# Ledger of designs, part 119: VHH binders against p49116

Target 1, 238 residues: p49116
Amino acid sequence: EGPLLSDTHVTFKLTMPSPMPEYLNVHYICESASRLLFLSMHWARSIPAFQALGQDCNTSLVRACWNELFTLGLAQCAQVMSLSTILAAIVNHLQNSIQEDKLSGDRIKQVMEHIWKLQEFCNSMAKLDIDGYEYAYLKAIVLFSPDHPGLTSTSQIEKFQEKAQMELQDYVQKTYSEDTYRLARILVRLPALRLMSSNITEELFFTGLIGNVSIDSIIPYILKMETAEYNGQITGAS
Key: E = the ipSAE of ESMFold2; O = the ipSAE of OpenDDE; V2 = 0.75 times the mean of E and O plus 0.25 times the DockQ between their complexes.

## First folded at step 7 (VHH)

Design s54 (framework vhh_7n9e_1; at its last look DockQ between E and O 0.01; V2 from the best seeds 0.00; counts 0 for: pae O 10.2 > 2, grease 27.3 > 24.2, SAP .774 > .668, placed apart)
Fold by ESMFold2-Fast, scan of step 7:
Structure s54 (fold): chain B 238 residues (1-238), chain A 119 residues (1-119)
Amino acid sequence: as target 1 above (238 residues)
Amino acid sequence: DVQLVESGGGLVQAGGSLRLSCAASGFTFDDYGMYWGRQAPGKGREWVSGISWSSGYIAYASSVKGRFTISRDNAKNTLYLQMNNLKPEDTALYYCATHWTGDYPFDYWGQGTQVTVSS
């Protein structure tokens, strides 16, 4: 009956590994990305509507949308992460790999195109000056996507997505009342998230942690973690 | 608990200026866009201006565009409205507003500060 998200769900604060190394390495990038992934999973798990769907549905939803949530998180936390510096380090590594003939030109092209799509997305969100409330609701819209195969509670998921859309609309229309098109400008950014490969995201940000193990395979375990374990992962204390 | 406290209103002659302030507390100010609204006696609420969290996006009602300037200071949890070239029709109780962090309704309007513009 109340709002889909409370103020606790709007607050999204990433704690970075400290100190930042003099030059970036795979371990630092992977730890930073893992912290964002765990924060994103904890955020989703804390939503009462999400909990109400049950564990099997929760796992299916997050497996289907983790890359979209992660990419929204990268955009939201771009300044905290120094994302531009991380992407520059990845590009430099790829240039060195070309010179050493360790990766095919076609593979490097795919990865570079992914990085450019990510940069374009983050730049568009920055230009729109998306706030914490708007990010929380965009994440809710992608989380409660009823169109993924294998979902059992599709009508309930659709209701939660529609509730997220309605509450975002109310917020944007009240905050920027005579700018009737801001909501449309925000929502048309979402399809770009579906164009970004989860496999390439894994290779760019998670290779140091999981090797060849898929993020998809570890999601059920992350979602089952107690709050203390989530906090431990976010702070690097566990 | 969320609290918005407006100040800076008063009586001013047509063509004059006033600067309104809104002190916000009880929520993470820089996670939300903020807006100013107004209500004259016997009339409905009218949106005046909105500002995004970093001030990167700002919008104005057509009736005030070019005369009013919205701004914010996130370090001070304060929202401002600089009002120039005031007109008698700007006479109203002015409210700052944000999303309420508790239950419904989703927006919270402060107590307001009265602006009266003599002709």
Scores: ipSAE 0.735, ipTM 0.883, lowest interface PAE 1.0, mean pLDDT 86
Fold by OpenDDE, second read of step 8:
Structure s54 (fold): chain B 238 residues (1-238), chain A 119 residues (1-119)
Amino acid sequence: as target 1 above (238 residues)
Amino acid sequence: DVQLVESGGGLVQAGGSLRLSCAASGFTFDDYGMYWGRQAPGKGREWVSGISWSSGYIAYASSVKGRFTISRDNAKNTLYLQMNNLKPEDTALYYCATHWTGDYPFDYWGQGTQVTVSS
């Protein structure tokens, strides 16, 4: 049996909307985020093991881990996205909501903490200097997580996760030979992903585009979309 | 197709210097950590140096530390190895690779460039 991932799964290039506006409006942010989301999900779709699980199971997996995948994508694409600028813009937009008393103090705190967590996570990943292979395997590990409720074929999912972990280990050992603890350092970052709220992520990055539509509800459509349909719209299947 | 093309090798006297280059193509260069390895006659492949995709991580084998400098230009898809104070024991075929071993599915390496250091 071949490896879980190939070179085609290492490449993860996000194309940002052009031109970049002088002022990062909600639309630009949402479009950028949508492209990342599409890229992440289509990345998952491109994995043979993912396909082998069947449509129902793989859809359930993505529903369960899209926030984690998205967050890893943010980290990986932080420079291209100018993530710090995007987050600052998001905060600025939130100020309007705050001024209009649309959010409770507790909610504001939660949202701000979430933004901080995102920023810190991405910064931590940058400091670790994670490469494309490592990101690919980390995404695979979070994708093939068998511990989400309601999943079918959990044994098979677990096997895929183990395979991802083994391949990552092999890669790190062979690539970063002098850094004996690198694998541990990068894996220990994964728990941070589970502490992030998918709801808050959705609100911050997608509300302006999808309105009252949930990411969960559109995931099946995204997974059916053609790669060429990256246009900032997260609705509409081919 | 992934290609790594090493250059810059040659014959040099002990104490001399060489600068190796590795031109990469066929893949997104800045997604990958890059490495130099070498293989002396009758010996196995030896890891020499590695550099992460952003150059944030750099490492050297103990045998070359302080003498060799690895660097990369992602804009040019090129990996470099500056070799100073070369020694006869540095004589080897030098490989540019994504891994220093050849048994990983994503382990790409070039044909190598010969470095010969005379006494």
Scores: ipSAE 0.569, ipTM 0.826, lowest interface PAE 0.8, mean pLDDT 90
Fold by ESMFold2, look of step 10:
Structure s54 (fold): chain B 238 residues (1-238), chain A 119 residues (1-119)
Amino acid sequence: as target 1 above (238 residues)
Amino acid sequence: DVQLVESGGGLVQAGGSLRLSCAASGFTFDDYGMYWGRQAPGKGREWVSGISWSSGYIAYASSVKGRFTISRDNAKNTLYLQMNNLKPEDTALYYCATHWTGDYPFDYWGQGTQVTVSS
């Protein structure tokens, strides 16, 4: 009945594609995002509690929460990724599309609002200076969410989520003993993740590479990959 | 395998200053928040100050706020505590700590460094 996560689950190292292009482009953005996605999937798959739920339950959980995990990964790796620069390049591309009448005004407004929500989320996490332990447990809390429709083993999923919450609480209260608000400030950020649109995340970060295949549909394949294939996708070794 | 080694304590007059250091090894230092605690003679351990992984979030016990400054250097795996305007009631064994999550679900702390503040 030891800790939900080990030190190997706290470390979360993203390696960016090399060389960095003179001007950021769709291919660089998509490869960077793909590496983060595969790193996030590898992280989730390696958790003993996750493995204990069984393969069908694992697939259902990840399908339900992959965008939340990805968004937490964006916040955690924002400096390494130069996320602000990537988002600025995307905004500039969208502005050029407006000037050339290539996209509807309503669609662009929806995408811009999503970008602002993402920037606000990342800024709020940076303001709290969330560490690797805290991110690992926040990811565990969103992964082991029992309230998604169609899940089996919801009582066990709930027990794992409660364990993640208690271990995060213990860490925060011991590290910042007289700061009674830190845990609440951290947890209040989680509902914003449910407001992030999987469709828009795919459009922002995964266009062209997937060929109109949704990330939801490839989750079973990603979870079944061999470790060597994961490493190739995470580092771009080919 | 986790090691926390405190140094910089000593005897100092009231109103004086000391700077404590904590050398850390055996874990990925910059994945975790760190904190200082102290234990006065005949008393339990008291939390003093905590600092986040990149120093962007810092908290102090009310008894030391405005007088003590916590900092860290992640390149050197070192935690610091600058103590100014020291008072006799600051006399204690000072230790650095982390909440390490390996097979140890409780805090790991160093041996400590003694700080004695005389009148």
Scores: ipSAE 0.448, ipTM 0.799, lowest interface PAE 2.5, mean pLDDT 85
ESMFold2, look of step 9: ipSAE 0.406; ipTM 0.780
ESMFold2 (binder alone), look of step 9: mean pLDDT 82; pTM 0.824
OpenDDE, look of step 9: ipSAE 0.330; ipTM 0.715
ESMFold2 (binder alone), look of step 10: mean pLDDT 81; pTM 0.821
OpenDDE, look of step 10: ipSAE 0.007; ipTM 0.236

Design s55 (framework vhh_7n9e_1)
Fold by ESMFold2-Fast, scan of step 7:
Structure s55 (fold): chain B 238 residues (1-238), chain A 120 residues (1-120)
Amino acid sequence: as target 1 above (238 residues)
Amino acid sequence: DVQLVESGGGLVQAGGSLRLSCAASGFTFDDYGMYWGRQAPGKGREWVSGISWSSGYIAYASSVKGRFTISRDNAKNTLYLQMNNLKPEDTALYYCAKDYTGLEWPSDYWGQGTQVTVSS
């Protein structure tokens, strides 16, 4: 058996919509987020181990973890997206919503806590200076999570997760040989991903999605896309 | 899944009235502000009116102020638009939407809309 991930799985290039609007708007944010989501799902479907699990298992895994993959993608692509600017605009809108009574106080609190958790996560990853190889393996670890309810083939999924953990360890020990505690610092960041609501992520980043379509309902279609159709989505051509 | 179903449109003569309804499901309706927008054939989308989660704050576009009234029934998860003194220029597909948490003016709308046609 070969390695779980190859060098081709390390490449993760987000192409932003062009031109940039003069003022940040819901369409630009939604389009940017959709491209990142599509890139993340295409990344997952390109892994031979993932393909080997079969269509039903693939759909169940991605439905369970898309928010974790998306959040890792936000952290990895934070500079390309100008994520801090997007989050600042959302915070400003929430502060105005309090004054205008647009959202309930309980809802504003839930959304603000989510944004704070997202900012803290992205800042922690930036401070650790996580590289492309580390991001690829962290995404693989969350993708091959055997502990989601309703999964079949859990023993095989667990073996793939353990393989991802082992290959990450090997990479970090060879590349950052002087930093004995680096792997531990990276791995303790992962549990925070499961404390973030997928419903709130969907509301913040995908509210402008045309056709009133939920992320859960489009996952099977994205996973079945032909390569040409997928390339059209991530480049905005079609 | 968020679903918004608009109804109550139709054909009416200038000076007439219509009451639009929007049935919401798939989210906690009373946590969000709501608004009505419209799009005439061959034209861009236009914001019409908005209402806060509590009905404590209400706003209208200048073109409809004094003629339209927005309201909501949180117990029924329903948004309403009472349209009086309708004009031919009010002819459009009318959409409802929940307020966007992160941005000021949504470019995309939820739901299929309900057609309002005002004859001269």
Scores: ipSAE 0.016, ipTM 0.473, lowest interface PAE 6.5, mean pLDDT 84

Design s56 (framework vhh_7n9e_1)
Fold by ESMFold2-Fast, scan of step 7:
Structure s56 (fold): chain B 238 residues (1-238), chain A 120 residues (1-120)
Amino acid sequence: as target 1 above (238 residues)
Amino acid sequence: DVQLVESGGGLVQAGGSLRLSCAASGFTFDDYGMYWGRQAPGKGREWVSGISWSSGYIAYASSVKGRFTISRDNAKNTLYLQMNNLKPEDTALYYCARHYEGTLWSEDYWGQGTQVTVSS
């Protein structure tokens, strides 16, 4: 068989809403995040190995890992999004909420700690200067995780994950052959993704605009969207 | 199709300098790390230098460290290798490379190369 991913799967280009407002607001942040989430799910859906697992398995995998995929996408698209500016605006909003006693101090502390973990992750990826090929394969490793509870076809999922790991290893060893520890530095970043709360990610990036709609409930619909409709969501075009 | 076209090689005396260029097409250049390799007559391929997509991470073979500088211009889809203080041992066919997109056993994508000859 051929490679797990093609050049089409390495390309990951986020189109931001335009124009950028003078003052960042919840609408702009949520629209930007939604475009990235839709791009991430369209990316996963386009992988032949993923398609081969079948609809029910696909839904279960994405429900288990969407927060990990989204976080990798945030790191990869950090410059395009001006993510540091978005996170600073969120932090400022949370600090103002403390002063106005709109949220409990304990809840704000939990959310702030999540933001610090997110910033630390994105900063670590930036310092490693992860490229598009490396991001594509890290996303594939995360997507094809056989160890989530309730999964079927775990042997096939594990084979796809191992294939992703092998292809990433070969790339890193060939591109940076004198840096014998680069692959290890990259891979040890992945466990941090599982420690990040999907509920807090959802609250920060997806629920501020229109209220509580579960990402878990929307995933099956996104995965079933026609390509033209999906492209309309990620570009804002008709 | 992936295309890599090297240029800038030639004959130069020991202690001299050359600047190699690699024009890339057929893929999104700034999504990939790139590297330069070389092959001397009767020897295997030797990795020379690698550069990340943003130029934020660069690595060199110990044999060229301090003498060669790798760089890239993503707007022009071009990779460069500035070679200073050249030695006769640097005589080789120099080629730029992108990782393979095939299986683990597939060959890398290499250009046809540009010959560098260093006289004593």
Scores: ipSAE 0.000, ipTM 0.433, lowest interface PAE 13.4, mean pLDDT 84

Design s57 (framework vhh_7n9e_1)
Fold by ESMFold2-Fast, scan of step 7:
Structure s57 (fold): chain B 238 residues (1-238), chain A 119 residues (1-119)
Amino acid sequence: as target 1 above (238 residues)
Amino acid sequence: DVQLVESGGGLVQAGGSLRLSCAASGFTFDDYGMYWGRQAPGKGREWVSGISWSSGYIAYASSVKGRFTISRDNAKNTLYLQMNNLKPEDTALYYCAKWYTGEYPLDYWGQGTQVTVSS
């Protein structure tokens, strides 16, 4: 009967690699993105409701929604990451690839459209001044999506999603009592996350992570990491 | 443990001003929107104003709009309410509040600070 998320699930603090290089490179971008991905997966695995669904369901849910969680994380941590600077560096790298005939014009168009969608999403979240509590519950709504193909326990997943929606509503309506439309403005931002390609996110942010292995393939291993291993990945301890 | 301590209340003449402060501890202040509420003698609790984490979004009850200003200083973990052109109808115990994640459903309220507007 307790709340879906505790105060510890609201706190979401990304530790960036230090020092920041004078010129951004693929290694710095990949390290920064990897830290955010591991923080996002550690966040999900720490939720009691998530743990209660069992390992098979946990793996299936995160495989289905990691890109949505990652994108919400990018928006939440945009200032800490200097995301606009990272995106500018990615664009510069793509323009150099055109000049060297390494990528097709069609592929570059797809990637540029993805970057535009990402910027629009982050700008909309910033304009709404989404806080840590709201981000935590938006992530929970995304995580507990019962409508992905192949899921079992869909009734229980739906129940957790509804609980997340109810608790977010209570928070928003208590905090901004006379603004009856704020919650609707927040929730209508979520469908845009499903339009973003996980393959393009992978190419932009995770090029140097693990050879030719997909994020989908490593998810079960990340979810099984001990807290110390997660902390090592998050902070880049060496 | 979450703690909210209000101060700055007092007795003031109609048309006067007061500035309330709320010192917060026991949670990451800038992760949450905050709000001010009040309770007049013999009446229920009334929401007064709310502010988002970075002050980018603010809302007011119609009864105080244009007279009160909510603000926050995240470096000091402090919430403020500047009250101008006070009216006898503003007489109430004022409290700051946040949504409490440790026990649902529970708003966490401070002890409050009394505001009395005379004549």
Scores: ipSAE 0.687, ipTM 0.882, lowest interface PAE 1.4, mean pLDDT 87

Design s58 (framework vhh_7n9e_1)
Fold by ESMFold2-Fast, scan of step 7:
Structure s58 (fold): chain B 238 residues (1-238), chain A 119 residues (1-119)
Amino acid sequence: as target 1 above (238 residues)
Amino acid sequence: DVQLVESGGGLVQAGGSLRLSCAASGFTFDDYGMYWGRQAPGKGREWVSGISWSSGYIAYASSVKGRFTISRDNAKNTLYLQMNNLKPEDTALYYCARHFTGQLYEDYWGQGTQVTVSS
């Protein structure tokens, strides 16, 4: 048995739409987010352990955890995306929606709380200086979660999650050996991901205030994409 | 293939300085934290210093803190160890390392560069 992830799975390179518009708009934000989502799903589907679970289990796992993977991806790619600028633009859109009476005060409050939780998460990851190896293994821990309802291969999934945890532990203990509690600081960040609404993430990043995309419906298609189709999505080739 | 090539070792008098370099290839250097280890003759490997991908987090073994400085140049795929106020007990083969695992003890280590400190 080799390692759970290879060097290919540690590398996570997001290609942004170019050029960035003078004023951020919903289209640019949605295209950027879609590229990150596609990259995240392509990352997951390329893992041999993930493939070994079979298509039905793969689809169920990604449907259950895509929001957690996406949020980790936002944190990892925050600098490349200029995420703080994107979040500021989303807040401006929400302020405009208030003026036009398009959303209830309760809904705006939920969305604003989500944005602040997301900012807090990304800032905490930045302060910990999480590296590419650590991000890859945090994503693997999230992906191989055996505790989602309706899963059939829970024993295998749990073993892959434990393997991810062991490999992350060994890396952190050897690379950052004088920081005895680094691993604990990193792992306690993960539960916050499950408290973030996938519905609100979908509304903010994929269709703005027009919810005409269902991530659940596209997951099976993305997981089955040919390499050429995937490359067209992430590079924006016409 | 992952390759790590150390250089800069040599013979130095107690109180002297040396700068070690490690040239990395075969992987995306800035995706990984890196560390320096050392092994004195007839002894086990000892961790010396570690650095995160961005240089935002740096740690040192208590035996070298205040005397050694770890740094990296991600554009050049190179890791450095500046060693000042060297002591005879610093005599060892110095390795740079990147951890990547199929086993809990598995690391990618270079061949090492010898540092000898005379009294």
Scores: ipSAE 0.431, ipTM 0.791, lowest interface PAE 3.0, mean pLDDT 85

Design s59 (framework vhh_7n9e_1)
Fold by ESMFold2-Fast, scan of step 7:
Structure s59 (fold): chain B 238 residues (1-238), chain A 119 residues (1-119)
Amino acid sequence: as target 1 above (238 residues)
Amino acid sequence: DVQLVESGGGLVQAGGSLRLSCAASGFTFDDYGMYWGRQAPGKGREWVSGISWSSGYIAYASSVKGRFTISRDNAKNTLYLQMNNLKPEDTALYYCAKHYVGSEYFDYWGQGTQVTVSS
């Protein structure tokens, strides 16, 4: 059998809305996040192993892991997005909301804790200098998670996850031969992704979505999009 | 999904009163400040009033101050706008909105409820 991922699956190029506004606003943040989400969904649907599981399983897997894929994408694209600038603007707004009593203290605390977890995750990935090949396989490991409730074909999903882990191991051993424990340091970062609230991610990054629908509701539509329709969405040309 | 459903609009004579309601779902209502806005035909959105999560802070646009009263019932997840001494210039589609966590701008807007004030 061939490799789980090809060179085309390692390429992950985010096209940002241009130019970045002088003052960050909800429209710019939402447009940037939507492009990343669409890029992530298109990446997943292009994997032959993913396609082989069938439409219902594909939808269930992506609904279960979209927040993990999105967070990995934020880390991978942090520099092109100027993510630190976006998060600093959000933190500034939250601090102003404390003074103006526009949000409860409990909600501000929950959102701040989420932002701190996100910053910590992105900083840890940057410090490890994770490359594009490593990001592709980390995304594959979280995508092919057999432990989500309601899944069919769990044994096949588990085999694809194991294949992803083995191919990542082979790559790291060949490319970073002097760093014996690099793979272990990378893999121990993954559990943190499941501590991130998908609801808070939606509120921070997707609040400007048309129709105020949940990400869960749009996932089946995105996965069924024609290539031309998808290309229009990812570039903002539609 | 965040949902905001406005009701209570209608046709009223100048000097009359209406009470608008906004039923909120899909989020923890008592964690967020809430707003009323309006849009008259051919004009942009105008902020009308705002209320903090606790009702400790309330503000009004100068055009409605003294005539309108904003309130909330956190137990019922409902926002209200009591409108008194209505004027023809108050004719607009009235929307409720949730405060956006990541910005100073308003976030989710409902479909609105039409208020028409005859001369």
Scores: ipSAE 0.013, ipTM 0.571, lowest interface PAE 7.6, mean pLDDT 86

Design s6 (framework vhh_7n9e_1)
Fold by ESMFold2-Fast, scan of step 7:
Structure s6 (fold): chain B 238 residues (1-238), chain A 119 residues (1-119)
Amino acid sequence: as target 1 above (238 residues)
Amino acid sequence: DVQLVESGGGLVQAGGSLRLSCAASGFTFDDYGMYWGRQAPGKGREWVSGISWSSGYIAYASSVKGRFTISRDNAKNTLYLQMNNLKPEDTALYYCARHYTDYWPLDYWGQGTQVTVSS
């Protein structure tokens, strides 16, 4: 039937808020993260295989995997976002909070451990020099995960995941033919995504946006937005 | 449509050098790893070298390692293969590629550029 993804799904270009402020603040971080989240949702909903599963299944899949998609997006767009600078600013703020006794040590430790995991993940992806095609297919493998609790249409989801795995495998094996283990090095990065807390991701990147509401609770509304509304969010042209 | 156009081939004596170029169009070049392959007369396709999107990861076939250098210029949408110390067994049609899968009919190959190494 043709490939799972087209070239338009491989291209993933984040438009950052401009200008970058003189001092990083929560508003800039939240705006940048929101643009990446909406770009990721628009990417997913534009895939014909995803559309074929139906609205109910689509919502369930994205609710289950948004944190994994977002983290892959952070790694892919790390240079455009100046992610290292954002994470350094967050770490500095946390260190100051420890010194001023504003937050519990246990909470600060949890958040710092999450930042270290995120930085390690992004560094490992950078070291592997993952390209746009590889990122698109890693995102597809994550999106079409049949093993989340409560999913229906699991056989069809598994079929699309296997198709993503086959297309990624062939690409890597053809591109780096004598590097027998490159694909394995790439794929073993994926389980780490499920160890990252969506609650901590929300605190780090969406504090100014969501208040007490979780990202997964708003996903049904985001997925039902018209294309023009998505475009407004990913470019900031509200 | 995806298009790959190789150039720079020719006839050279053993021990000589050639630089091949591949001009890419119809897709976002820096989203993809690229590779060079070759096909000698009467033989199957042989992978020569692959390069990741930022040039941060490069691999070579054992037969060319130390003699060939792959590089890319993303601003120019161009892939290069610098071939040094050429041997008669390097005689082949050289092509650049961006490849989807063996399971689908969409392979992106150039027409190739002929390299002939005389003894």
Scores: ipSAE 0.616, ipTM 0.851, lowest interface PAE 1.9, mean pLDDT 86

Design s60 (framework vhh_7n9e_1)
Fold by ESMFold2-Fast, scan of step 7:
Structure s60 (fold): chain B 238 residues (1-238), chain A 121 residues (1-121)
Amino acid sequence: as target 1 above (238 residues)
Amino acid sequence: DVQLVESGGGLVQAGGSLRLSCAASGFTFDDYGMYWGRQAPGKGREWVSGISWSSGYIAYASSVKGRFTISRDNAKNTLYLQMNNLKPEDTALYYCARHYTSPFDWTEDYWGQGTQVTVSS
């Protein structure tokens, strides 16, 4: 009856680690990425429709789509993270490593391909000037994906996805009335998210912070955290 | 997270041998080149030997060429350094690292705490 997302779900504010180091390093990047991941997961768990699906379904959905949510978050928070600077530095380092013949060429190529896909995605979103409301609903569309293997409540998930699409359509039509095909241009970008490897995302952004466990294995724990614990994770408080 | 645990160091007489091991965890070992470095008291870090992910490319510092052999067992996520005909100047803390340690500088951080090798004259 009410909207799928409230104003609190449209607000998405990433708190960066402080102070910024004199030189960027893996630990700063991983801390920043970890905060974005925690913010993204707690954003999802705060949605009443998501809560209504139950714990097992919630865990399955987030395990299936965390990389898509994280990538949308990277695009949305690209400026506050200085993501273009980070990716340019990684690309430059990988190109130099190829010339030194110290790293596997196959591994370098795989990582480079992933970075190019990520840059292309973020650039397409920037070119479209996607706003906070649009990002919230794009995240909802990927979260409520009924087509992942092993899901049991697929009809209800599909209804929530359709609701997200309808509310996004209403918003775009009213806010960007001069751009008749804006929604189509936005939605056609989403399939690219599924072509990006979650394993490469883990190795690029989470190597310094996850320890000896995968993101897949920690998702159930993050989803069960209390609000105070969440705030501690995103601000660095104990 | 990335963790490298070195072992096999100790005290040995000149001309002796030691085999170092490095147990890797927290990343896909098969995707990365690895290397051994060392640091003697009062000296900077020195590159000792490197090996590609497949063992297809191997390199040695001139000071250890012909005496040391680097190898890896991808099934066990383990890196090895066989050290033969050890000399007093080989005395150092030996550490292992992956070639791709950081997107900013592959030498920026080393994950291993190292294993001490002491060669008496």
Scores: ipSAE 0.000, ipTM 0.139, lowest interface PAE 15.4, mean pLDDT 80

